# VH-VL binders against Non-structural maintenance of chromosomes element 1 (nse1): the designs that were tried, part 16

Target 1, 232 residues: Non-structural maintenance of chromosomes element 1 (nse1), of Schizosaccharomyces pombe (q53ek2)
Amino acid sequence: MEKERQDGLSDKHKFILQYIMCRTAGVDNEQVRELVQEQYGETATVEDVINELNNSLHNFDFKIKRVQDQLDGRLTLHFQNLSGDPVSQMATPYPPVQIELMRKIIEWIMKCDDYQYSLTTLQIQKLSRKEMGLAPSVIESHLHTFERDGWLRQREGIWTFTNHALAELDAYLHNEYESNLYECNACREIVIAGYVCDCGYCLHVYCCKHLAHVNCINCNTPWANATVIGRW

## First folded at step 4 (VH-VL)

Design r10 (from c08 with heavy chain Q103E A106Y A107S A108D G109W; framework fv_ciduvectamig_arm2)
Fold by ESMFold2-Fast, scan of step 4:
Structure r10 (fold): chain C 232 residues (1-232), chain A 126 residues (1-126), chain B 110 residues (1-110)
Amino acid sequence: as target 1 above (232 residues)
Amino acid sequence: QVQLQQSGPRLVRPSQTLSLTCAISGDSVSSNSVAWSWIRQSPSRGLEWLGRTYYRSKWYYDYAVSVKSRITVNPDTSRNQFTLQLNSVTPEDTALYYCARDEGIYSDWLYYFDYWGQGTLVTVSS
Amino acid sequence: QSALTQPASVSGSPGQSITISCTGTSSDVGGYNFVSWYQQHPDKAPKVLLYEVSNRPSGVSSRFSGSKSGNTASLTISGLQAEDQADYHCSSYTTSSTYVFGGGTKLTVL
């Protein structure tokens, strides 16, 4: 592949990078695959292009991370800032109160010791009013913005992290909430949708399906008896 | 293309530390889709996987039970390489040592070694 | 001894088919579809031949095929050729996030 002498990136690499960076909520791996094949030909792979981009991006403390969806296994690509405070970075266009609300929502999701890694709209309203004194309409406006911008997802009033938020917050969550985290024994990524066996063996929903076993591979206890992580 | 180039001493005395380096080109040691392994081969034991390192949000290390108390696999992002250290070597550690790329966690769950270094014959003798 | 059991040797004549077995436990071969096979010619590094039980990398002949039943994976080579004379190694990922190898099988083409 072509490379420019100054930064080591071709114009085609820069196009792919810009495409990924402009999609703040992440980009489907298959969409990037189509662009890569369009730019570099049918034998070119997303892995090779992303590795070449990451080699250059490393110099600036940036990275493109591939994330596997915990429920269905679909792959997405996410631009990450590895330097500084990731909550401040992802929330840069937000007013200070909105940034603080994001920090609080992260804390509340992580410290709810009920395996759910999610909050109801009512829980967020109650906690935001109690801890920050925010009006209900302000809270609703901020939640809508977080959903629109791809940081939180909501189903039937249940809020949790998007894949993009998990990618961006990955180091932050390990540094601040290590004792509150489960990691998948198959892929070693954070679990917010999965199963944990009484023996401690933990898998994402997708990883459990991919292994195609009805019982825990470590202790042979049925997965039907495992603790469910997340709401989905 | 991915290439792995090995370097390190070919002769180590019993009780000393065996140290080998694997330099990576065409990929990043911190790529989140692969892992980086050390594998050795001897006539008596065949191929033996020793350990690996990989980056997913923090560095992870997995080691074979047989060497776990003596082994360290260490990534170096600044030089784009990873090293093997094996402490307290005995003549039984005499083997041809390979570094290899593990197809990884987000490459469709492939879990195989697709690129291998050239191999380094390490002899443990007094 | 190796963690996975392979026959030490196998032989065949050109044009024949041969099968090499690789037997483990439910914590490796039986627990995952992460079996890979490697071909090694003298004084060369191993080369991946099959991965994920039966998938071929580009450039690997369709004469090589793989299967798995319970705790045993099998490599089948059809239409044997002289160049197939080599050592064949199986590997599997394990429940302990490690890899294990078989003892290797020396294929002689008579």
Scores: ipSAE 0.013, ipTM 0.579, lowest interface PAE 8.5, mean pLDDT 85

Design r12 (from c08 with heavy chain Q103Y A107V G109W; framework fv_ciduvectamig_arm2)
Fold by ESMFold2-Fast, scan of step 4:
Structure r12 (fold): chain C 232 residues (1-232), chain A 126 residues (1-126), chain B 110 residues (1-110)
Amino acid sequence: as target 1 above (232 residues)
Amino acid sequence: QVQLQQSGPRLVRPSQTLSLTCAISGDSVSSNSVAWSWIRQSPSRGLEWLGRTYYRSKWYYDYAVSVKSRITVNPDTSRNQFTLQLNSVTPEDTALYYCARDYGIAVAWLYYFDYWGQGTLVTVSS
Amino acid sequence: QSALTQPASVSGSPGQSITISCTGTSSDVGGYNFVSWYQQHPDKAPKVLLYEVSNRPSGVSSRFSGSKSGNTASLTISGLQAEDQADYHCSSYTTSSTYVFGGGTKLTVL
């Protein structure tokens, strides 16, 4: 890896980059680890390869970001465009009305009541009809496209951001929705699935589990009494 | 891969501000997966972590309680560097000062210093 | 005043194994697996040996291993070599989102 760093990006680096770029839902860190060890040998690390790729990519306002799943802690790698408006970037292949729907869905998720950071299919249908005049079949088609393309995920009719969307939208959400955001006190990432103590100390579900503290480390109040963030 | 190059005055008078710069190559000061720390070493207190800065969508700053009222860690993205400012210095601030790359915000909860600057011996005396 | 307790010195002969302890509290060493170890040769910056108790960065010899039991973390160096003569420092992340260090241990290879 040190030689590839000195000589510039190798064909092996480019192969790993292409592998990550082609997967909009993200790539499992363990799968990339296997690929890296297959290409460079047993002592090679994902961290070294990603750092070397990012050194080249930042010249073009691109980055590979590592994301930890907020529920299970699974690591994924995501190719990210840092330039311009993130919503327009993620939605470049979409018609203008579909881009506008994505902007509104982001707003509705961020501003939803009771810390839910999610919407039911019925809520999206109602809001889209009321605010944009869209037909139910058009809304359904667009939602399926957003799910297929890896921007939204759905479980039992409950919609929220994928890890890929959170990576891509991170700067946008901080800039536009700072007052609506919770950040994990342990890892400093946005929380859409977690717990917030009455004292304001906040953790992702996985971060809370990983720390294995029964009580909030800031105020010593039981986590069982904390407010739940998200629906999952 | 990553190199940290320190610069700044090596002699500071009591009550003045100690100012050091750490220039980064091989990484970006605004890298979202790492933080940038200042650590000092003295015979009387050993190694002491002083503070750190890191960028996500905005800049964050964490400081040790012992220096919090006197310390500022400032990033400079245009020069790819970060600085330490320590106000109202006393002879007790005489130490070897290091900057370091701090993995303290990395996803997967890695907390360690993987690259260190060469160190700057700062003497506080009149 | 070091927050973590290390022996001031330890010694061994080439080929032997030595262990250096690092004792803290439940708010640092005991509360998390965020213990790291650093090797420092005279007039040099510290170099990371282990992180997350027992993980080795790329390029660090497998002769260096780490463990933790309760509030005490340990660094073990097997097959001791002359170049291992150095100061060894432990560090831990804390519940207050800061770092603390041990007092350092001077290893002498006899």
Scores: ipSAE 0.033, ipTM 0.605, lowest interface PAE 7.7, mean pLDDT 85

Design r13 (from c08 with heavy chain Q103E I105Y A106S A107S A108S G109W L110Y; framework fv_ciduvectamig_arm2)
Fold by ESMFold2-Fast, scan of step 4:
Structure r13 (fold): chain C 232 residues (1-232), chain A 126 residues (1-126), chain B 110 residues (1-110)
Amino acid sequence: as target 1 above (232 residues)
Amino acid sequence: QVQLQQSGPRLVRPSQTLSLTCAISGDSVSSNSVAWSWIRQSPSRGLEWLGRTYYRSKWYYDYAVSVKSRITVNPDTSRNQFTLQLNSVTPEDTALYYCARDEGYSSSWYYYFDYWGQGTLVTVSS
Amino acid sequence: QSALTQPASVSGSPGQSITISCTGTSSDVGGYNFVSWYQQHPDKAPKVLLYEVSNRPSGVSSRFSGSKSGNTASLTISGLQAEDQADYHCSSYTTSSTYVFGGGTKLTVL
């Protein structure tokens, strides 16, 4: 088959790129697989197309990242801007106070007690009032906006990062919160839902399930004795 | 689409450094979904995995115990390639060397070698 | 000297089925479903036939199938053809985050 120019993209590549870029919450890998096979034929793979796109995008500090859900392993694709301050970029449509609140929420999640990497609605309300002097109604409004825009997710009043937020914040979290980070020993991605053995060996919930080991493969201690990371 | 093209000297003297380059097209050496490995093949040892590099927010390196003290696998994002350097070679390092892409640290998690370079026969002799 | 044990050779005639075994330990073949199989013709690089025990890459004939029981993985080739004559290698991911290979099996088609 003919190859495209190295620094140029075909109309089909641009269509796939635009499809992904327009979906800020991420795109299901299987939806993109269907689109890729429709455009390029049955033997075409998502991975090959994304790698071709990333070769071009890298020159502009952009990237498409594949994210595996830490609980169920579902794959999603996320368009990522690698330039500048990710928090300011993420929160560009927000007033300055709301951008500051997002920065604080990121900090509070990362420095959360007992490896929880999550906050209750009440904890966010209390901390936002204490550290920023915000009114409860203002805090509530901003939280709803963060959830609507796909930066935070909430289940039963427990808030943490979406997969999209983790993709966008990846470099930022490594730069600012390296001492607060766990990385999965299997896939090397940040862990906010998983298990850490006393020896330091760490796995996402899905990674642990996929590998199916009863005991830690590093120290042979039962996983039943491991510390749970996250609340889910 | 993905192609791996190997280059480097085919004759190395004992005690010197064996150096090979693998040029990547159709993929990025810094792709988050794959790893880049060196594998060699000899009649006495069969296929032997030597080491790999991969990018997951920072660079990682894994090496086989048998060569760990002598081996370096280096990515070069500007040239889209990765290299093997094996120090203090002996005649036992005579082998056919392959670079390969593996999905061993990708989100898809297949842990296999899906694309291989053409191979480089390296002879270590005086 | 290989970490995984394969028979050195196997033979069959056209149309028959053959099976090649690959035996390791609980820290490699038995510990993970990350067994892959490679076909190698003379003077060629290995080509992947199966990954994750039984999955076929695009373009690989359905005549190639894989299975695993305990510490032993198996490659089965049905409807043998002359072009199947090659060396076959198994590989597995390990608990040390490394890869190991079998010694290889030479398939002769009579």
Scores: ipSAE 0.024, ipTM 0.592, lowest interface PAE 8.3, mean pLDDT 85

Design r14 (from c08 with heavy chain Q103L A106P A107Y A108D G109F L110P; framework fv_ciduvectamig_arm2)
Fold by ESMFold2-Fast, scan of step 4:
Structure r14 (fold): chain C 232 residues (1-232), chain A 126 residues (1-126), chain B 110 residues (1-110)
Amino acid sequence: as target 1 above (232 residues)
Amino acid sequence: QVQLQQSGPRLVRPSQTLSLTCAISGDSVSSNSVAWSWIRQSPSRGLEWLGRTYYRSKWYYDYAVSVKSRITVNPDTSRNQFTLQLNSVTPEDTALYYCARDLGIPYDFPYYFDYWGQGTLVTVSS
Amino acid sequence: QSALTQPASVSGSPGQSITISCTGTSSDVGGYNFVSWYQQHPDKAPKVLLYEVSNRPSGVSSRFSGSKSGNTASLTISGLQAEDQADYHCSSYTTSSTYVFGGGTKLTVL
């Protein structure tokens, strides 16, 4: 039989890697599944191809991370650079002032009161003017760039992290904001959309739906009584 | 394809430590989409899940209540393997031991074992 | 005792269908759709047949199907073949974040 570990990558593997790398906001797992089946046949799986890619990539401090959407469970794949400062890596094309604004927005989201893990456009405008002295038009321009580049998402003026940003920032957020973090008890990923029971048991919205329990598994208190994390 | 290869002593004396290693190929022990489990099989108890380890941003460990005080599951990223250590063994720990890839954390939460090692029969006897 | 209840043995003839039951509680089989089934031939490791009650992994024959009603999950094997003679094990995730297994069922193809 063939060896399982691969030191080099086939042209088909390189094609899939390039497809994922070129999509900075992440790639839908179903789109990659179609591509994998097109390249390797109907029985080929995304999991096998990604595992083979990661076996090669980890030698260079790179990884493809699979992220499950916290609301609907949709899977996306994200190319991740594990070396250096994640905020600087995310913001490599940006001027220093814009990098500093990104760093502050991360802080403001993480330290947000009442489990919100989000900011309104007005809040960002006020804080950016107060703490950095930036003009409203400059703030607006930078926010548009962060949204365009896939780092922040906006729904009706409410801003928070994209799945791509969460993938890139995972280690950074654990290192800098451990006391401000909730982790899902089902999947152990960071929670910015979910529920936390008074007992401390915490689940993403999707994980809570998927487990199909009306009451908290740890203390048997109804989930209807839990604190909501995030705004969506 | 993922392959799991088991190694370790097949005879252990009562009160000593049972130690088995599972070497992984075709996947990484630190892969964030899977966990790595130990399961044993005996005629009297059938299949019994013992514990697992997995990496997110840090290492996590889950253990069955029946063995929790005696068990350690330890990953080794440098050798791409994980080990089972079971302390203070008795003849009732005599079983066929399997390591397995565990899909029970993310994604889609299917909660099943898709690849198994070949199994190691461990006899606990004087 | 095994946490999940399976019949110790079942038998059938080639071409027939058989069903193996797996009964638990509301804290495992009844509480989640995380029931999996494994086939084990003599001197071999278990191989997954079904997961999440009824989903088949790539390469598993459509002759294997699964269902669940309340606290009981069932594996049905249609068009029995000689190579189906094996032990069959059910498993479920639990409310205590562990896994439990059934006692196993020996299928004899007569």
Scores: ipSAE 0.099, ipTM 0.647, lowest interface PAE 6.9, mean pLDDT 86

Design r15 (framework fv_ciduvectamig_arm2)
Fold by ESMFold2-Fast, scan of step 4:
Structure r15 (fold): chain C 232 residues (1-232), chain A 125 residues (1-125), chain B 110 residues (1-110)
Amino acid sequence: as target 1 above (232 residues)
Amino acid sequence: QVQLQQSGPRLVRPSQTLSLTCAISGDSVSSNSVAWSWIRQSPSRGLEWLGRTYYRSKWYYDYAVSVKSRITVNPDTSRNQFTLQLNSVTPEDTALYYCAREQGLTYEGWYFDLWGQGTLVTVSS
Amino acid sequence: QSALTQPASVSGSPGQSITISCTGTSSDVGGYNFVSWYQQHPDKAPKVLLYEVSNRPSGVSSRFSGSKSGNTASLTISGLQAEDQADYHCSSYTTSSTYVFGGGTKLTVL
């Protein structure tokens, strides 16, 4: 290894760190790979650089987390703060009512019926009005901000966590909602898009495809008969 | 940058507890992207994975079936180390013991990228 | 008692290529692409050569390559060098979230 990496972070490592930190909703692994290879040559790997950065960052309660998209397997890198309350950290620039709405939305997604880990716009509107007395225009404005800032994603009026939110909330969700969580048996990460077999064996959509499983490895029943987790 | 340094007794009597420590530098024992494992090696059994501990929002522990009733892997965040305790040892537990960092729990995983120096433990009277 | 089957020994001359096989079951090698290979020199800890069948960590020579077909994974070492003389171990993650290892293959460079 370079002497600067043994004694601390090199200037090239600091440049890569800055690149990732400036992209608060996450950055494509492929973009960072190109940057790493530009700085260190074609044989350099993102994994090594991120591990070396995390070695220094953990002293300050920061981390870069690598997230694999649960549907298509696309890798993204997310800078996260490990100290304090994750919801408050995510919502630092928000008014108190908006922070409370974020906490409620997290709860509603986690306690969602039928394994869906998602809410329709109508459900959010109704719950926010009933439980918080918020006007429809205020709810709409806050949802737009959550989507813009990369905390929630929406497809055809169906809202759930982004990969960035899952990275930031990982410890929080395990601590507060363990009984509401499914964990992928292949990668051990939270499942909000995947399949759970009647035997309890669970895989992300991508993990199931990546491993080329036709039947559950644990009980040998077809994945076609499994319960679907999430809406996508 | 990351190093694993093992320590502990090299001679243990049958029926006693085998206890080894793995000190971590350059990484945190509570890092939530890795796990910390114990692996042993003997001529008769080859390499055997014994167990792991890792931190998410709480500590998790997994153990090999063959040792599950006798084994404990304990993390210590204040000293940044983890220990192996193997109870009721027999001569069959004589082996070279390694601590290792297990990559995985996300992707590009389920391999041991760093190994301690190894500790030869002999179980004899 | 090793769960994965490897040949006990293999040999080759400098500059040649050799292949080491590792055969398991559908619950380990055949079930996942989580096969890793380790090189071990006398009196040293194992060192990772390959992970996820064919990925090389930084600092591992491109002379080491891996593949998998069904329940059998293979390590190929091209352009054999004297320093390649070592024991080679395959490993696989299992459906029970554990690891199994092969018995090891002693490579002799003639």
Scores: ipSAE 0.006, ipTM 0.545, lowest interface PAE 10.7, mean pLDDT 85

Design r18 (framework fv_ciduvectamig_arm2)
Fold by ESMFold2-Fast, scan of step 4:
Order: C-alpha cells, then structure tokens, then sequence
Structure r18 (fold): chain C 232 residues (1-232), chain A 125 residues (1-125), chain B 110 residues (1-110)
C-alpha cells in the first residue's frame, strides 16, 4: 500500500512529482490542481502537496517553484536544480557557441539600462552578428531553439525571459546582476514587467492590478507617474 | 598612438623559464575595451596564439591548451606592461615571440590591431 | 588546435587578381564572422589587413577585399602591385575563446 503523507512520500506524491518533472518548460498549476484533487480529494491543495514534495527534494538540492505570470497572474510549476551554475545546466545540451549566445542574450537583457528587460529581433541579430560574428540564419535557428525549449518568449518580435527561465535563473541573476534587478514589493520576485515608483517601491503589473492600487502604498504618489518596467 | 615595446632574454636553456615583457604606451593595460595577447611564430608551426589577459571588473586570463600548464600572462598596472612566463622550455619553444593588442568593434576583442616588434627566443643547451 | 588550411603559395603578375582561401570548421571560421587577415613582409611583425571578414583598417587599400562562405574565408587582392609580395595569414576566433591561424600563404608577384 501507499505510504501516508506523514510517513514520507506516497506513490501519489511520486506520480505528481514525475508529472511536473517530465514537463521541462513548466506545468500549469490548474492541471496539477485537478490531479491533486483527483488523488487526495477536494480539500487537498497544490500548495500542501508541493510543500511536502519540496521537503523531500531539498535533500537533493532540487525544488518545485510556483511562478506567477507578471502580466496576468497565471500560475505555473517548475522543477529546478539548485546545485551548480544554472546557465550551464540550462544550456547543457547546446554546443559551446549556442551556450555563449545564451549568456550574451541574458547579459544584453539585463544590462540594457532602459527598464525594458527585452530585446527586439533586430537588436539580437545586430548584437549577435557584431559581438559573435554569427550568420543571420544561425542566429534565427538558435532563437527558434531557445523559444522551442522554453527559455525565451517573443511577442511581436520582442524577446524576453519565460517564466521557466526566470525560475531557473533566479539565483544566477541575483548573483551576477543584483544592481540591474528590481524586486516586487508585494511578492518578492524579480520584475521584468511592472512599475517602479520614484520612491523605489516596485510592483509587477499583475500585483498592481490585483491589489487595485491607484497610488503607491509607500509614498502615495499616483502609479500613472511611475516608470514602466518591461515591454509587453 | 599605441606602441608595444618588447624586452627580455633571447637565449634560454631547456627546463628554464622564458620571460618576456611588453611595455605599453598610448593605452592602459587595464583598458576595458581591449585584451593583451602573446603570439609566437616558428617555421614548423606558423603563428600560434598563446594566451591573453584583460581587465573588466577583475583580471581575466585565457591560455591555449598546448601551453596552459606552463604559461602565465601577468599584467602590471603600475608599469603599464604585461609579461609572458613560459616554464620548463624545450627546443620546440624556439620561436619569434610577439605581444599584441586585441581590439574589435564589438565589446569583446576579436583581432590584433597593434603588434610588438618581436623577440627571437632560442632554446638551446 | 589545428591550424586553418591555406595554400602554401600563390603567384600573379602586376595588374592581375589573386584569391587566397582559408578553410576551418564550424567552431572557428564557420561559427563566427571574426576572420582577420594579416600581411607580413620579411623581418617585420604581421600587420592587420582585414578584420571581421571584410572590414579594412584605416590606410588599407580598397584593392584588398574579403568574403566568407560556410567554413571558408577568402582574401582577394586586385590590381596586384610589387609591394604586395609578402606572406598572408588568416586567423579566426574560436568557440573556446581562443585564436587559430592558417599556415600562411607566400604571395609572389612575378
């Protein structure tokens, strides 16, 4: 028989873990919610199951992280390896030149200093050709692979990190680009789509909208006067 | 004007350390847009890149695999120069040695725009 | 690291055009547009002639042009002059953040 939750990981917990682990670009929280309720009943929550899984996974430097989309608040779950260099781990299957391009794209997104945290296709093409001498077709192929594998997303030719990339790179970005980072004052996650008040108080687009704040809670200045972070 | 002036012994015995200095004028060894390289030339191997040093937020060092265990490239900000140290030399290390500046249009260096005059180093007993 | 492949020698008459090839792999010439060409006269240090495949430094004649297709870069010298007689070396940046060089091509102006 299955072990109870209080006795360690049950077979049902292991099934949910495998479901999440097999989806390398992340998995929708609502799909996991349906599985949890089917397996454990209507009173069971995703949060409880994930906390129980993380207690076990922590021993192996693994974690399941729940990510809230910064624009619409949709929740996804991401299996993370906490050991080693996340950029190298993320890019493990890639050739050296493609790994170098990924490190460069991360740097260009983080260091643009215009609050955009994004690059146009033209910017990536020009920078990749200039700094790495890559042919346009090679750059296009690598961008397609990064999008396919869930590391970058694009919308109307504007490229930035996926929720999966943000989860995986979180520690790396804090370590390497601390001075270039904004954190949401409501949820304490990195901001690439949001608003920063002149007083320094910062919120994701969704956090600002969901809390229905017209003015900054810290200094009472209208959010209409805030600096916009990101292109979305 | 950038000028690279080399100095160092022209004769080295096998098993000893080959030491060359490259003095820089018209630029800084800690300039963050360039790197400083050593390149050698021999009839048997042609031109061979040996290693570089450069400053960004800290000093970086890159070395060719063939010499990595024996080579050190050292910057000296106080004298505005950088040195090559090549340990445990053999007759195969007999070559014309050049220092060079790596420069490019991009943020990273990708070609050699200024070269020292060259130093012929002979390794013989 | 393997040197890039260049012909050992090439020759031409004044006023003619010659082309020197430089063949590597996808990890150097094929992977980047960071191919440079150096001209070396006897007993002199190499001098940069072209960089990033086809760019000329200030003072380099427009008679020198460069191109690349796949893993092969080419240097073309038009309107050959006696002073073009020299050794020509190609170089490429690599995926390992190192440099490789060709074996050099001796140009004889007949």
Amino acid sequence: as target 1 above (232 residues)
Amino acid sequence: QVQLQQSGPRLVRPSQTLSLTCAISGDSVSSNSVAWSWIRQSPSRGLEWLGRTYYRSKWYYDYAVSVKSRITVNPDTSRNQFTLQLNSVTPEDTALYYCARESGIAARPYYFDYWGQGTLVTVSS
Amino acid sequence: QSALTQPASVSGSPGQSITISCTGTSSDVGGYNFVSWYQQHPDKAPKVLLYEVSNRPSGVSSRFSGSKSGNTASLTISGLQAEDQADYHCSSYTTSSTYVFGGGTKLTVL
Scores: ipSAE 0.000, ipTM 0.407, lowest interface PAE 17.0, mean pLDDT 83

Design r19 (from c08 with heavy chain A106V A107G G109T L110H; framework fv_ciduvectamig_arm2)
Fold by ESMFold2-Fast, scan of step 4:
Structure r19 (fold): chain C 232 residues (1-232), chain A 126 residues (1-126), chain B 110 residues (1-110)
Amino acid sequence: as target 1 above (232 residues)
Amino acid sequence: QVQLQQSGPRLVRPSQTLSLTCAISGDSVSSNSVAWSWIRQSPSRGLEWLGRTYYRSKWYYDYAVSVKSRITVNPDTSRNQFTLQLNSVTPEDTALYYCARDQGIVGATHYYFDYWGQGTLVTVSS
Amino acid sequence: QSALTQPASVSGSPGQSITISCTGTSSDVGGYNFVSWYQQHPDKAPKVLLYEVSNRPSGVSSRFSGSKSGNTASLTISGLQAEDQADYHCSSYTTSSTYVFGGGTKLTVL
């Protein structure tokens, strides 16, 4: 395997880094695995290459974050800028009103009292009109842009964060919405699709499946009685 | 390739603090997909996991019950290393100490130690 | 706290198969499919052989295989070779988010 320079990365590492950076909504782990095997041979792993990349990137406040889908466990890789305000970084090309709408949507999703961590199109329209005075067509246009740019996902009028948004907003959400966050007790990532026991022990849907426990580890209450987080 | 290099005193007096450093190359101590563990080995106790640190959105620390009152595992992002401090040592703490990279998050990882440091034999003796 | 039970020693001849057991409780080996096995040659750090009961890392021979039934995990080495002479350690994740290890098994290739 090609060794790194003392202060940087090999050309093969730079190729993989550029591939990931150019896919702003994230890259499937399997696609990167194919590239890694092409560059370094059949026994090379994505994990080792990404770790080597991150060793250099952290000096510049950049990181590649590996995100596990909360429902099916599918791995995606996301390039992050750790500098500055994450919401402003996500929304750099947007007008100020659209940036403010993104901040409000984040707040509304996070402060939802029903464990859903999602909003219907009607809820977004109602809240945006009441709190920002935006016209329905403007709201619809901005939502389309957020979906196109990979910040929000929508299924049958139900809106929530993409894995890319969760990666980028991770520190921001912990800083601003700590009291509204559930963290998976297994993987320590934010939960927007999972189960929370009355005792507060919480797992992603996928992590719960992987651990295969019938009862909560912390209080021994059956998981069948737990509160469902998210809407999928 | 990931490499872990250990350094620190090999002889510690009873009641003092045992301090070891593990320098990381080929990975970041703040990598969100792994954890960083200390494990010791002695003839009487075999392999014994002591504790780990890992970064997700903030730093986390998990410690074995047997040492929890005496142990600290500290990350240092600027130097890309992590340290073990074990307070109030006794001759029973004499062991070969390893640092290791821990695949310690469920789902995306498999809860195993894939890279180990070279080991440091620490003798606690007056 | 929940130390895993392994036989202290096992022996075999080249070409034979041997099996090493690792017995725990429902809070470790029985609770998760997160059993790993490590090979340790004299004066060397342990090297991972298997993880997640039966998965092999890159570079580990297919002669090494793993299984689990209830609270007991097993490492099987087929086609035994002189280079397999080493100590073998099992480990498991626990319900308290910690790790436990077995006592280790010394394999002698006769």
Scores: ipSAE 0.232, ipTM 0.674, lowest interface PAE 5.3, mean pLDDT 85

